# Designs tried in a protein design chat: VH-VL binders against Protein Skeletor, isoforms B/C (Skel). Part 21

Target 1, 133 residues: Protein Skeletor, isoforms B/C (Skel), of Drosophila melanogaster (Fruit fly) (q9vgy6r287to419)
Amino acid sequence: LAFEVRWAVAGESIVVQLVAKLEPNHYMSFGISPNKNISQMIGADAVVAWVDPQTGNGFATDYFLEGKAQCSGGRGACPDTKISEKTNSIRLLNAAMVNGYSIVTYQRSLAATDRLDLPISITGAESVVWAIG
Key: E = the ipSAE of ESMFold2; O = the ipSAE of OpenDDE; V2 = 0.75 times the mean of E and O plus 0.25 times the DockQ between their complexes.

## First folded at step 10 (VH-VL; framework fv_ifinatamab)

Design r2 (from k2 with heavy chain T102K; at its last look DockQ between E and O 0.27; V2 from the best seeds 0.00; counts 0 for: pae E 3.8 > 2)
Fold by OpenDDE, look of step 10:
Structure r2 (fold): chain C 133 residues (1-133), chain A 119 residues (1-119), chain B 106 residues (1-106)
Amino acid sequence: as target 1 above (133 residues)
Amino acid sequence: QVQLVQSGAEVKKPGSSVKVSCKASGGTFSSYAMHWVRQAPGQGLEWMGYIIPIFGTAKYNEKFKGRVTITADESTSTAYMELSSLRSEDTAVYYCARDYYKYGYFDYWGQGTLVTVSS
Amino acid sequence: EIVLTQSPATLSLSPGERATLSCRASSSVDYMHWYQQKPGQAPRPLIYDASNRATGIPARFSGSGSGTDFTLTISSLEPEDFAVYYCQQYSSYPYTFGQGTKVEIK
């Protein structure tokens, strides 16, 4: 299992590239922990990404991980927009499938732009969350 | 205040290429997407693509089928749009425009560059 | 692509009158924006995210709508408001604009 994360700070935003060899119908996820000291899934602000191997279309969805349960009624691990309208803070820049690897590149603000976002500090330590499933 | 200044008007033959520049000043260049939008005479606006300068990542309108190339030079805060295999229907005013990334609206525009394609 | 249809194509009014411009999307959009363009000039931002006035835009301009139906309203037209107005969506690539509504003096 290999999961690569690349990032570049762009002023008040950050560009992130996720790379993983995903099985069919699998996703890769990367986000910010609500706890600066430990990786904590609950309460995390994460992006869930995947590439359709047939079309090459990529997806990067802004998630808030209220719980580990599948999203239901805006509760659990849900896309932000299912919790509250107009809370998508993720901009998909590119997606590709190369040698079986899914590559998704997205942009987000360093600052939180809504109540479901966590800010990213570029001067202090951050704890991150990630998953493949 | 941010200002976008574009290169001058161009007259081109069919089959040739044109490269328009857009220099930004008065604000941050690298962190904002620079878009290119064109407008044929008497017609509406058409989005061509954008680039995030700091990362070099460009996104294109597939309508142009690979004829458009958008680049950026951070050292000079200048974005470029090159359109190849020009045809008469490419005659238009070409604008660069910066967006506000959260909403994807264009908050600052260049003055436009007229590109005329004629035999 | 998402097609934006603006109506009417031309709106002939007198100063002081109310202008109502429509923009309809072929599918639901997350963000809708409005731009004003005067002859020989580049477009300028007017309204962003359906209802927020851009910097320097007078209060007589307002926007509303969601989903597929959006409206730009000018409560009382000033002489400088006669121009072409475009809506623009950001929901999916490619970015698209409406064909424009020309607000002209009667």
Scores: ipSAE 0.143, ipTM 0.773, lowest interface PAE 2.9, mean pLDDT 93
Fold by ESMFold2, look of step 10:
Parts: sequence; C-alpha cells; structure tokens
Structure r2 (fold): chain C 133 residues (1-133), chain A 119 residues (1-119), chain B 106 residues (1-106)
Amino acid sequence: as target 1 above (133 residues)
Amino acid sequence: QVQLVQSGAEVKKPGSSVKVSCKASGGTFSSYAMHWVRQAPGQGLEWMGYIIPIFGTAKYNEKFKGRVTITADESTSTAYMELSSLRSEDTAVYYCARDYYKYGYFDYWGQGTLVTVSS
Amino acid sequence: EIVLTQSPATLSLSPGERATLSCRASSSVDYMHWYQQKPGQAPRPLIYDASNRATGIPARFSGSGSGTDFTLTISSLEPEDFAVYYCQQYSSYPYTFGQGTKVEIK
C-alpha cells in the first residue's frame, strides 16, 4: 500500500501531510530517530496518525520511545520496551478519507523536528516501524 | 512584511454566487493555512474554513452546507472563497486570515471585502 | 461545537479605568485567543494561548484562565482601547468566536 509524506516549513513550524491506505485499526507514523541504528529506539520522536473511517475524525499524537533498544522479535512483542506518549505538541489541521486513503495534516514546532529524517512507517496498531535515512 | 490584499466590494442578487480573492505578498504563501472569516453588519465573527495551498487541502465549517468552496493558486499567491446560493443574511464583510500555526492564532488579516446581497 | 459566551456584552468605562472581560467556553479548551476590532477595521491579534501578548501589544493588556473560564484585563484604559474584543478557540472544529464585548466610553 502506498505511503506518502509531504511537508513544508512555515516560519517556526513544519506542516506535514501523511497519506496511506490503511487497514482497520492501523495507523501511519512518521518520526525522527536520534541514532542511525534502526535497532535503537531510545530518544525516538514519532507522530502517529489515523482517521476513523466511520466518523472521518482524525488523530495525530506524538510518542517518545524510551528503553535500552527497540526489540524486533518475531511476534512483535518486547517486554523491555518503554513507550511514552507525549502530550499536546502536535496540532491536527485536517483529516479526511478519500477513496479509501487516510489523509492527516498536522503542524509541529521546528524545534521538536530540527533533526529532519524522513522515515517510512507502515504499521499495525500494535507496532511502530520507522526508517532511518 | 506579510500583506493580504482582498478584492473589492460586491453587490449581488439572492441566489447568485460571489468569489472573493486574497493575494498574499511579503512572505511564504504555499505552506500557510489561509482562513476565511465573515462578519455580518453589527455582528460577531464566524469561521468559514481554510485551505493549505501546497497540499490543496481544504476544511469547511459544515454550517455552510457545502455552499462554500475555498481554493488557492500558488502561481499568483492568491486564495479564493466562493459562496453560492446567496441569501440576504450572507451580507457581511469577508476576511482572509493567515494561520501562524504555533498556537493556532491568526497573525495577518486582509482588509475585508464587503458583500451585499439585495434584490 | 464549542460555544464561547462573553460577558458583559458592553462595558461603559472612562479612560484610566480597569476593564475586565470574561469568556466562558461550553467545554474545556486548550487554546484561547483574544482579538481587538475597531469599526471598519480587521481584527487585530491581542493575546494568544490565554496569556501571551501578540507582537506590538502594550503591557496594560493581560490575559489569564484555563479550562472553561478566561479573562482579558486592561489595567488602565487608553482612548485607543475603546473597541470590541473577541475571544476565539482553536482547539476543535468548527473554530468559534465569542459574540464580543464592546468597551465604550461612558
């Protein structure tokens, strides 16, 4: 399924649009890792976004991952992984469902995203995946 | 300095449409949301919707029942608001306003466009 | 949708007096802003995020509040402060404004 990220700088902010065709209860994510090693999640800062197909309501929230390293086991479970949800650093600007594609547009401060990596994340609701450039 | 300059006043008949323009200068156009807000004479402010030009994405206040269309032309740095099926209660000053984003307040406003709907 | 109720509708005061304007939201809001508007002019940004003065706004303007109750205070009215003041929420769609409080010369 196609996953598109668009972004632009607006003063002290960045505006980001995420577009993907999602299965039910799945989400899009886009974030920046402080390290190039994909196996390390400590200090990762990611936005998770989705659209409720019934209401058309959109959601975008930030997560900060804590722990020694991200576990990528076969079942996708890692009991040592710490995931901390950040609060109110993301402003949802728009959400829509068009031809089965979920579209979420949000804003955040450049200070929170001044290390701009463009990870590609296609995940289910129970997992977080990103790519390091 | 950012400036928003709107098209001139219009007089319209009930049932017709009006298209108001808002030309931006002195700053970046495409990445900022451009909002439309109206004010009937002696009344308060009413949010109508916005567009983010670079994405082409628009969001509307459902109160207008699909009568409003907001578009943008990046090549001319101009946003447009079209209101159809005009009624006498649509007589108002129509403003464009730029979203600063950081806290979601409007940092620059156009001068306003008076639209009068009368027989 | 969040309804913003401003009170009083009109404040009749003299220069040098203190003005206190109220804005109550029908449900809790994260972001509340204030604008000043004079006849024939576009609104001017005044206070953003409850308590921060917009660029060029003098110190006699202050804002406070959280949740559902917000206040704009003008500590000592100047002649140029006689205007209509609007509160505005940018927390949930549709974005809404209060009906305004007119501050006029007694």
Scores: ipSAE 0.316, ipTM 0.718, lowest interface PAE 3.8, mean pLDDT 78
ESMFold2 (binder alone), look of step 10: mean pLDDT 91; pTM 0.938

Design r3 (from k2 with heavy chain T102H; at its last look DockQ between E and O 0.77; V2 from the best seeds 0.00; counts 0 for: pae O 6.3 > 2)
Fold by ESMFold2, look of step 10:
Structure r3 (fold): chain C 133 residues (1-133), chain A 119 residues (1-119), chain B 106 residues (1-106)
Amino acid sequence: as target 1 above (133 residues)
Amino acid sequence: QVQLVQSGAEVKKPGSSVKVSCKASGGTFSSYAMHWVRQAPGQGLEWMGYIIPIFGTAKYNEKFKGRVTITADESTSTAYMELSSLRSEDTAVYYCARDYYHYGYFDYWGQGTLVTVSS
Amino acid sequence: EIVLTQSPATLSLSPGERATLSCRASSSVDYMHWYQQKPGQAPRPLIYDASNRATGIPARFSGSGSGTDFTLTISSLEPEDFAVYYCQQYSSYPYTFGQGTKVEIK
């Protein structure tokens, strides 16, 4: 599984690059765990990203990942989490497909922008979550 | 205070190439997108593309695809724009500008580099 | 590509007068910015995200608008305000600028 995440702080923002070889209709995700000491997908503030292999158009949108579900209401394969979409806090900076790898670069603020966003700390350790689906 | 200092003016012949440099100081270089914008004499502003130095990836205005190359050197905090196959209509002042992601605008600009293409 | 059309091309006004500059987008824009440029200088950020003043910009400058119609207002022109003003969209690639509105004396 070749999934690479790179990121850097730029003032009051974080810029993130996600790279993975995705099968059709699959996505990358990366987020901040609500528990700073362990990676916890439930309750995480995550970005879901992909590239349309036919058009080269990129997509990045943020989701708040909610409690365990019995494969109802979710996107993609049947995970045991529900996804509550939260748009407006992510700006797509670049998207490309290179040698079958999907590359998405996006920016988000370090502070919460709506009621479902979790603030990102720059003064302490953060736990992260990620997935391919 | 962030400063962007560009290389000096250039006079070029049609068909040649030019490489303009933009050295950043007084702030973080690698994580900010560095954009290139040009302005023909007496004309408006035209976006050419950008690079995010830490990722090494560039995005180009399709108008310039195949003629423009944007690169960065993190060790010297310097971005470069190279424009090939120069034409007289490429005569312009070329600016580098930093993308302030938080508010989505260009907060710092270089002083500009005049490139004159004439025979 | 989003085309930005500024009007008027030139505003001839006296110091103390109110200037109103228009920028119309060919499709909806989420991020509209304004820059000021004086001869021989790089553009200077003025207004970001339609209505917020950039650092060090005096209160006589204000911006408004949404969707496709945006306005820059200078409530009382000072001598240093005679310049060219550009709107710029940061919503979709390629990023584009308006052709400029020149604010000149008289």
Scores: ipSAE 0.202, ipTM 0.716, lowest interface PAE 5.2, mean pLDDT 80
Fold by OpenDDE, look of step 10:
Structure r3 (fold): chain C 133 residues (1-133), chain A 119 residues (1-119), chain B 106 residues (1-106)
Amino acid sequence: as target 1 above (133 residues)
Amino acid sequence: QVQLVQSGAEVKKPGSSVKVSCKASGGTFSSYAMHWVRQAPGQGLEWMGYIIPIFGTAKYNEKFKGRVTITADESTSTAYMELSSLRSEDTAVYYCARDYYHYGYFDYWGQGTLVTVSS
Amino acid sequence: EIVLTQSPATLSLSPGERATLSCRASSSVDYMHWYQQKPGQAPRPLIYDASNRATGIPARFSGSGSGTDFTLTISSLEPEDFAVYYCQQYSSYPYTFGQGTKVEIK
């Protein structure tokens, strides 16, 4: 299992690139922990990403991980927009499938843009969350 | 202040290729996307693609059907745009333009490079 | 691709007059920007995200709009404002520009 995260800060934004060899119908996820000291899934602000191997289309969805359960009625691990309207803060920049690896590049603000986002500090340490499934 | 300086004008034959350079100075290079935009004589602007130097990740306008290759050299803060299989319709001024990510617009532009394709 | 249609193609006005430029998108866009281009020069940023003036842009320039309809307004034209203005969307690939509106002196 290989999961690589690359990032670059640009102004008040950050560009993130996720790379993983995903099985069909699998996703890769990367996000910010609500606890700066430990990786904590619950309460995390995460991006769920995947690439359609047939079309080459990429996806990067803004998630809030209220719980580990699948999203239902806006509860659980849900896309932000299913919890509250107009709370998507993830901008997909590029996506590609190269040598079986899914590569998704997206942009987000360093600052939180809504109540479902967590800010990213460029001066302090951050704890992150990640998953493949 | 950020400056983008492009290579000089080019005259090319149909079927050949051209490679234009864009050197950035006075600011950061690797973490910003460098775009290429062209403008045919007397016409509007056309987006060709961009690269994020630190990642080597490029995105292209599919209109060019693989004729465009955008690269970057972080050590020299220089971006390159190569256009192959040139045709007369490729005659244009080619601009590099930096993407200011937190605003998502082109904040700095090169002076432009005229590429003339003629038999 | 998202097609941006600017109107009018040419706007002939005198210094001191108000200029209103339109940019209509074939589909809804989240990011719309405006650029100014003078003859023999590269474009320069004017408005970003529909309504924000770029650095160094005078207050007489303003932008508005959302969805598919965007407007650039020059409240009182100065001699240096006569140029071509382009709108540009940054919402979907390929990124596209309008065909431009030429603001010329009457």
Scores: ipSAE 0.016, ipTM 0.654, lowest interface PAE 6.3, mean pLDDT 91
ESMFold2 (binder alone), look of step 10: mean pLDDT 91; pTM 0.935

Design r4 (from m1 with heavy chain T28D, light chain S91D; at its last look DockQ between E and O 0.07; V2 from the best seeds 0.00; counts 0 for: pae E 14.0 > 2, placed apart)
Fold by OpenDDE, look of step 10:
Parts: C-alpha cells; structure tokens; sequence
Structure r4 (fold): chain C 133 residues (1-133), chain A 119 residues (1-119), chain B 106 residues (1-106)
C-alpha cells in the first residue's frame, strides 16, 4: 500500500494531488495538523478523497477532525458543511482511476477560509496527517 | 510580467492533426494550469481542456471525444495542444490561457493561433 | 453542461452612457468571470468571482450577482470599452462561456 502526495503552490492557493491504490469503498485522506511540530489528528483540517471505480467520479470533501469517531450530529470526524454551513473550501479539480490507482487533484487556499480550516505556511514547517481506510 | 507566446498559424487538411504550442515566460510555469480555448470565426469561446504541468494531469472537454491531447514541457515552459482528425468545424483561433486557481479565471492569454481546416 | 446566456446580444450606446450586461446561468454557479475581447485580440480578464476587478481594470467596470444571475456594468463608457464581453463559469466541467455581448458605438 502506497500513498503519494503531490503539491504545488500557485499564488494564494495550493494544488494537491493524492494517489493511492484504494480498495473498494475506501478513502484516502490528507490534511494539516493543528500542531506544527507533531502530526496530530484531533483538530486537523483534512481532505477525504476517493474515486468511484464504476463511474470514474471523484470526490474531495473538506473535513474537520474533532475526534476519531465517525461523524454524528456534527461531532467527530465530519465534513465541514455538516458542522457549519458554507464552510467547504476544497475545490475538486480532477479525478481518475489509472491502473487501479485513485488519483484526486484538488485546490485550496493557503489561508484559512473559515474557522474549520487551518492555514498552510509555505515558509515554515507544517505537520500533516494522512490516512487510508 | 507573464507572457504567453503561441506558435504560428496552421493550414491543415481534413483528417490530419495539428499541434499548437504555447510558451510561457515571466512567471512560474509549473505552478499554474494552462487551459486551451478556441474561437471559431465570428463565434464565441469554447473551453477545450487544461493541464497542470507539474503533475502532467490533464482534463478535457468531452465534446472532443478524445481528439484533444494537452501536454506540457516544464523544461521549456511550453504547453501543447494537439487536435486530431481535424474537420472544417475545427477552423478557429486557438488560445492558451493561464489559470488563477483561487477563483478559476484565466489571467493571461496567448495571442492566439489560427488553425484553418480546408480541403 | 452549464449554459450561460448573455443579453443583450448587441448593445449600441454612446460614450459616456451606462452599459448593463446580463449573464444568466442554466444552473447556480459559485464562480463567474467576465472577459473583454477587442477585434483581433485575445480576451483579457475583466471581472473575476462576480465582482472583483482584474488587475489594471478601471473602476468604471463593476460586476455583481450570484446564483444564476450576473451583471456587468460599465458606469460610463469610454471609447476603448467598445468590445465583446463574455461571461464564464468555473463551477463545473466543462467550463463554459456565454455567447457574448457586443457593445458597439451608436
């Protein structure tokens, strides 16, 4: 199992490409840790992405990881929009299934766009979180 | 300042292919997406697709049904658009245009390349 | 695809007059942009994200709207403003443009 993350800074944005060979009904996730020195899941601003192998449709959902539990009532690991309306800051650019690998490309602002986002520093060190499941 | 300079006009026969180039200067070529937009004579603008050079990832307007191939050469800061199985309806000015990701508008455009398809 | 319909097709006005251009989307869009194109030239960005002027664009140009209805306004036309204007959505693929509004001298 390999998980590859590619990124490029473009102006005030960052474009991220996630690549993984996902099992059916699995996802890949990548995000920013609230702690710049440690990869910390709790409080992380993450993207959850997957590709439907049947349709080829891709998904990239903006998540806030309040906890490790599955989202319930806006608590736990939840899409931002389930916590607060109009807090999606992830833009899906492309998605593809190539040789069994799910490839999702998305864009976000370097700056936080809402209270559920974490800013990304291009000059300082950032700690990241990731998962496949 | 960013500049996009495209290759010269082309005259092609139906069924052939054309490859238009777009060389970028004055900016970071690898960090931005490059789109291709065409405009038939006296008509509006039509989006063909784009590429993210650093990733080599391209997306196309399905209208062209696989006839379009967009590539990029980071070493020369040049994007390419190849259109195959040319038809008379493909006669148009073809533009490359750079994407400003935050809002998704095209902030810089090439000067355009006229491609004429005729028997 | 999202169809953008611009109106009017042609707008004949005199310098100094106010120009109002409409762009209607077949479905709601979050990102609408406007471009100006003069004869023999490539389009150039005019307004981005519905209401923001692109770099170097004079204050007489303004944009507004949301959802399916967007408007480009030129408060007082200058001779150099006579051109074709296109709206463009960046909400869904394929990206699409309006058919254009030609602002011409009366």
Amino acid sequence: as target 1 above (133 residues)
Amino acid sequence: QVQLVQSGAEVKKPGSSVKVSCKASGGDFSSYAMHWVRQAPGQGLEWMGYIIPIFGTAKYNEKFKGRVTITADESTSTAYMELSSLRSEDTAVYYCARDYYRYGYFDYWGQGTLVTVSS
Amino acid sequence: EIVLTQSPATLSLSPGERATLSCRASSSVDYMHWYQQKPGQAPRPLIYDASNRATGIPARFSGSGSGTDFTLTISSLEPEDFAVYYCQQYDSYPYTFGQGTKVEIK
Scores: ipSAE 0.605, ipTM 0.884, lowest interface PAE 1.0, mean pLDDT 95
Fold by ESMFold2, look of step 10:
Structure r4 (fold): chain C 133 residues (1-133), chain A 119 residues (1-119), chain B 106 residues (1-106)
Amino acid sequence: as target 1 above (133 residues)
Amino acid sequence: QVQLVQSGAEVKKPGSSVKVSCKASGGDFSSYAMHWVRQAPGQGLEWMGYIIPIFGTAKYNEKFKGRVTITADESTSTAYMELSSLRSEDTAVYYCARDYYRYGYFDYWGQGTLVTVSS
Amino acid sequence: EIVLTQSPATLSLSPGERATLSCRASSSVDYMHWYQQKPGQAPRPLIYDASNRATGIPARFSGSGSGTDFTLTISSLEPEDFAVYYCQQYDSYPYTFGQGTKVEIK
């Protein structure tokens, strides 16, 4: 599986585009670590995004990822990881599905980070979408 | 630098309401959670709830949920906490504090607002 | 809700001594933070995520611990360190603080 992240910094905001070929009813996620010395998905303020395949409508929601386990990219769902709603500071800019690829573009405020870490995607109980850029 | 400036001290009668303001400057007001924490005289700190201004969503400590309302005005970069049905036990210093979302600690605090509830 | 119990309630020490403050949680906590509060002032962040010093905090402050047992250490007390110290958890709602440890001049 392939998962691509594109971004641009605009002042105190970042615009992020997530691209993945998702199975139906799955989603993709991306987190930003404010600590340059760690790249951890657990404890990240991650965005979970998807496109409704029937309507083409996109969704992006800010979640705080909780748990004591962390996933390595390209593996299945994280055991004992749970998602909790922490904040939702995300503005959805665009959403589309092209040749089976779900494409979601969103804007979010930067806290302090000038480095992006590529997280594993959480796609519910069934699968995880891995990203390499 | 982020600064949080709160409204002045208030004296209230039991059964009334108080609305404390917290004006932010030097940062992105809309995208960060603003929390409210109180401290009764000689006592510890007690979390009351927060709001995320850009989404207008608030979360409350169940202890206060029926009596507390937290709101925000993005145009003035100001958060508000309103506490109703005041009792003498509500006498406290009320602080606003900004959430550093990555780790959830409060990185900036207002100066505090003393609310005194007495006849 | 997660209850944080700080010990001791009061710690009477002289400048130059080492202070060790304890915070125990009623269940496991991943996100533990520490604050300092001086009389008439708002709390000041000291330590976040158990062991990381907040911006501008002197190196004599350190934190450690995991699970349910957390410690704040001040390696050599300065006159400005006499204050009340609070631990705070961010793992679940409602967010809670310990009742405080007062560090005072002996």
Scores: ipSAE 0.006, ipTM 0.530, lowest interface PAE 14.0, mean pLDDT 74
ESMFold2 (binder alone), look of step 10: mean pLDDT 91; pTM 0.939

Design r5 (from k2 with heavy chain Y100R T102Q; at its last look DockQ between E and O 0.70; V2 from the best seeds 0.00; counts 0 for: pae E 4.5 > 2)
Fold by ESMFold2, look of step 10:
Structure r5 (fold): chain C 133 residues (1-133), chain A 119 residues (1-119), chain B 106 residues (1-106)
Amino acid sequence: as target 1 above (133 residues)
Amino acid sequence: QVQLVQSGAEVKKPGSSVKVSCKASGGTFSSYAMHWVRQAPGQGLEWMGYIIPIFGTAKYNEKFKGRVTITADESTSTAYMELSSLRSEDTAVYYCARDRYQYGYFDYWGQGTLVTVSS
Amino acid sequence: EIVLTQSPATLSLSPGERATLSCRASSSVDYMHWYQQKPGQAPRPLIYDASNRATGIPARFSGSGSGTDFTLTISSLEPEDFAVYYCQQYSSYPYTFGQGTKVEIK
């Protein structure tokens, strides 16, 4: 269940690699919390990603998370999160399945490119959220 | 100002391999995708693949069917393209090009490396 | 694989004339770019995402189009504009280029 995020700034863009060993029909997500000082799943701007183990096709979609509760309480299940699809401004760069790990690489701009995107600040702290569902 | 400087021209025999280098300067190397594009004499441009150096994973045009290997060395800011099992049809100028990421266009190109494959 | 077909293959024009270059895609393209290439030189980016001029490109270059039909226009040719022009799609792998349109001096 390890979840690894690697990322780097490239000019006005950020490139991100998500790596996780997913159970069948599960996904991984990584996003920006609306509260810069604390992580908050509800209202977060997130990329939801997975790899189809049968075809090797990858998917990455920029979503706004609308659930009514935060993911809290270690060991417990995360609350249900309702995901509203945003415009698909995320560019999938690569996807692979290696030794049971799903690997998705994508890019997005550092500035908001969509009505639901939250701008990424490179001069201040950003709170992030993540989940496996 | 970003610059991409490629290795010099090469003459190769059929069946051999060639490895072209592309050294980046004047900007960040590791987070930008470095693409390889070739151009046969009097012909158009053909995309070969790319690498994002910090991740080490490359993506290839399947047309080359495992003959191409793209690598990068972050410590020297240098990307490499190796093409094996050379044929006369592989005679071309090989370019490296940087992906700006915004809309996916190539903003900086190397000067090109002529590879001639002849017996 | 998305095939890009450029027309005409060659435009023979004089300085000061308007050049109109066409690029047609075999299926819809989200990102279409244009490059200029002179003999012995690497391609130079001109237009990205159909209509935006790349950094340092003069205003006489403009692009338009969407879906499958795209156009590059040079409003008044300068001597340095005689070159080959390529369209390029960045919508699906493998990324592909058109075969080029040569703009040559009459």
Scores: ipSAE 0.264, ipTM 0.724, lowest interface PAE 4.5, mean pLDDT 80
Fold by OpenDDE, look of step 10:
Structure r5 (fold): chain C 133 residues (1-133), chain A 119 residues (1-119), chain B 106 residues (1-106)
Amino acid sequence: as target 1 above (133 residues)
Amino acid sequence: QVQLVQSGAEVKKPGSSVKVSCKASGGTFSSYAMHWVRQAPGQGLEWMGYIIPIFGTAKYNEKFKGRVTITADESTSTAYMELSSLRSEDTAVYYCARDRYQYGYFDYWGQGTLVTVSS
Amino acid sequence: EIVLTQSPATLSLSPGERATLSCRASSSVDYMHWYQQKPGQAPRPLIYDASNRATGIPARFSGSGSGTDFTLTISSLEPEDFAVYYCQQYSSYPYTFGQGTKVEIK
């Protein structure tokens, strides 16, 4: 299992590219830990991404990981918009399936745009979270 | 201040290809998406696609059905747009434009390159 | 694709008058921007995200709107404001522009 994350800072934004060979109905996730020192899933601001192998359509959804449980009633690992309206901070730039690998490129602001976002420091260390499932 | 300088005007025959360059200076090149937008004489603007140089990731308007290829050379801070199988309808001024990610608008534009396709 | 329809096609006004330009989207848009283009020149950014003036843009320019209806307003036209104005959406691919509104001298 290989998961590649690439990123580039552009002004007040960051562009992120996720690459993984995903099985059908699987996703890849990458995000910022609420703890600067350790990778902590609970409280993380993450993107969940996948590519539809049939259509080639890509998806990048803004998530807040309140818990490990599947989203229910706005609780658990939920899309931001299910927790609070108008809290999507992720902009999908591109998606592709190449040689069985799902490639999703998205953009977000370095600063938090709402209460469900975590800011990204470009001068200090950040701890990240990731998952494939 | 960021400046985008494009290559000179081109005159091409139908069926041929053209490659326009866009050199960036005065700012960061690799991390910003460079878009290509064309404008036929007396008409509006049409988005063709973009590239993120540092990733080599490109996105195209499917309208061009694979005739467009956008590339970038980070070492020279230059983006390229190649359009193949040219037809008269491709006669236009072609612009490169930099993406301002935070808000998704084109903050800097090249001066434009006129491409004329005629028999 | 999202089709942007601008109106009117041409707006004939005199310096000092108020100009109101409309841009309607075929579907809801999250990011709408406006550009100004003068003859023989490349477009330049005017308004971004519906209501924010780009760098160096005078206060007489303002934008408003959400969803499918957006408006560019020039409170008092200056001679240098006579140009073509384009709206542009950045919400979905392909990114599209309106057909433009020409603001010309009456």
Scores: ipSAE 0.401, ipTM 0.841, lowest interface PAE 1.4, mean pLDDT 94
ESMFold2 (binder alone), look of step 10: mean pLDDT 91; pTM 0.936

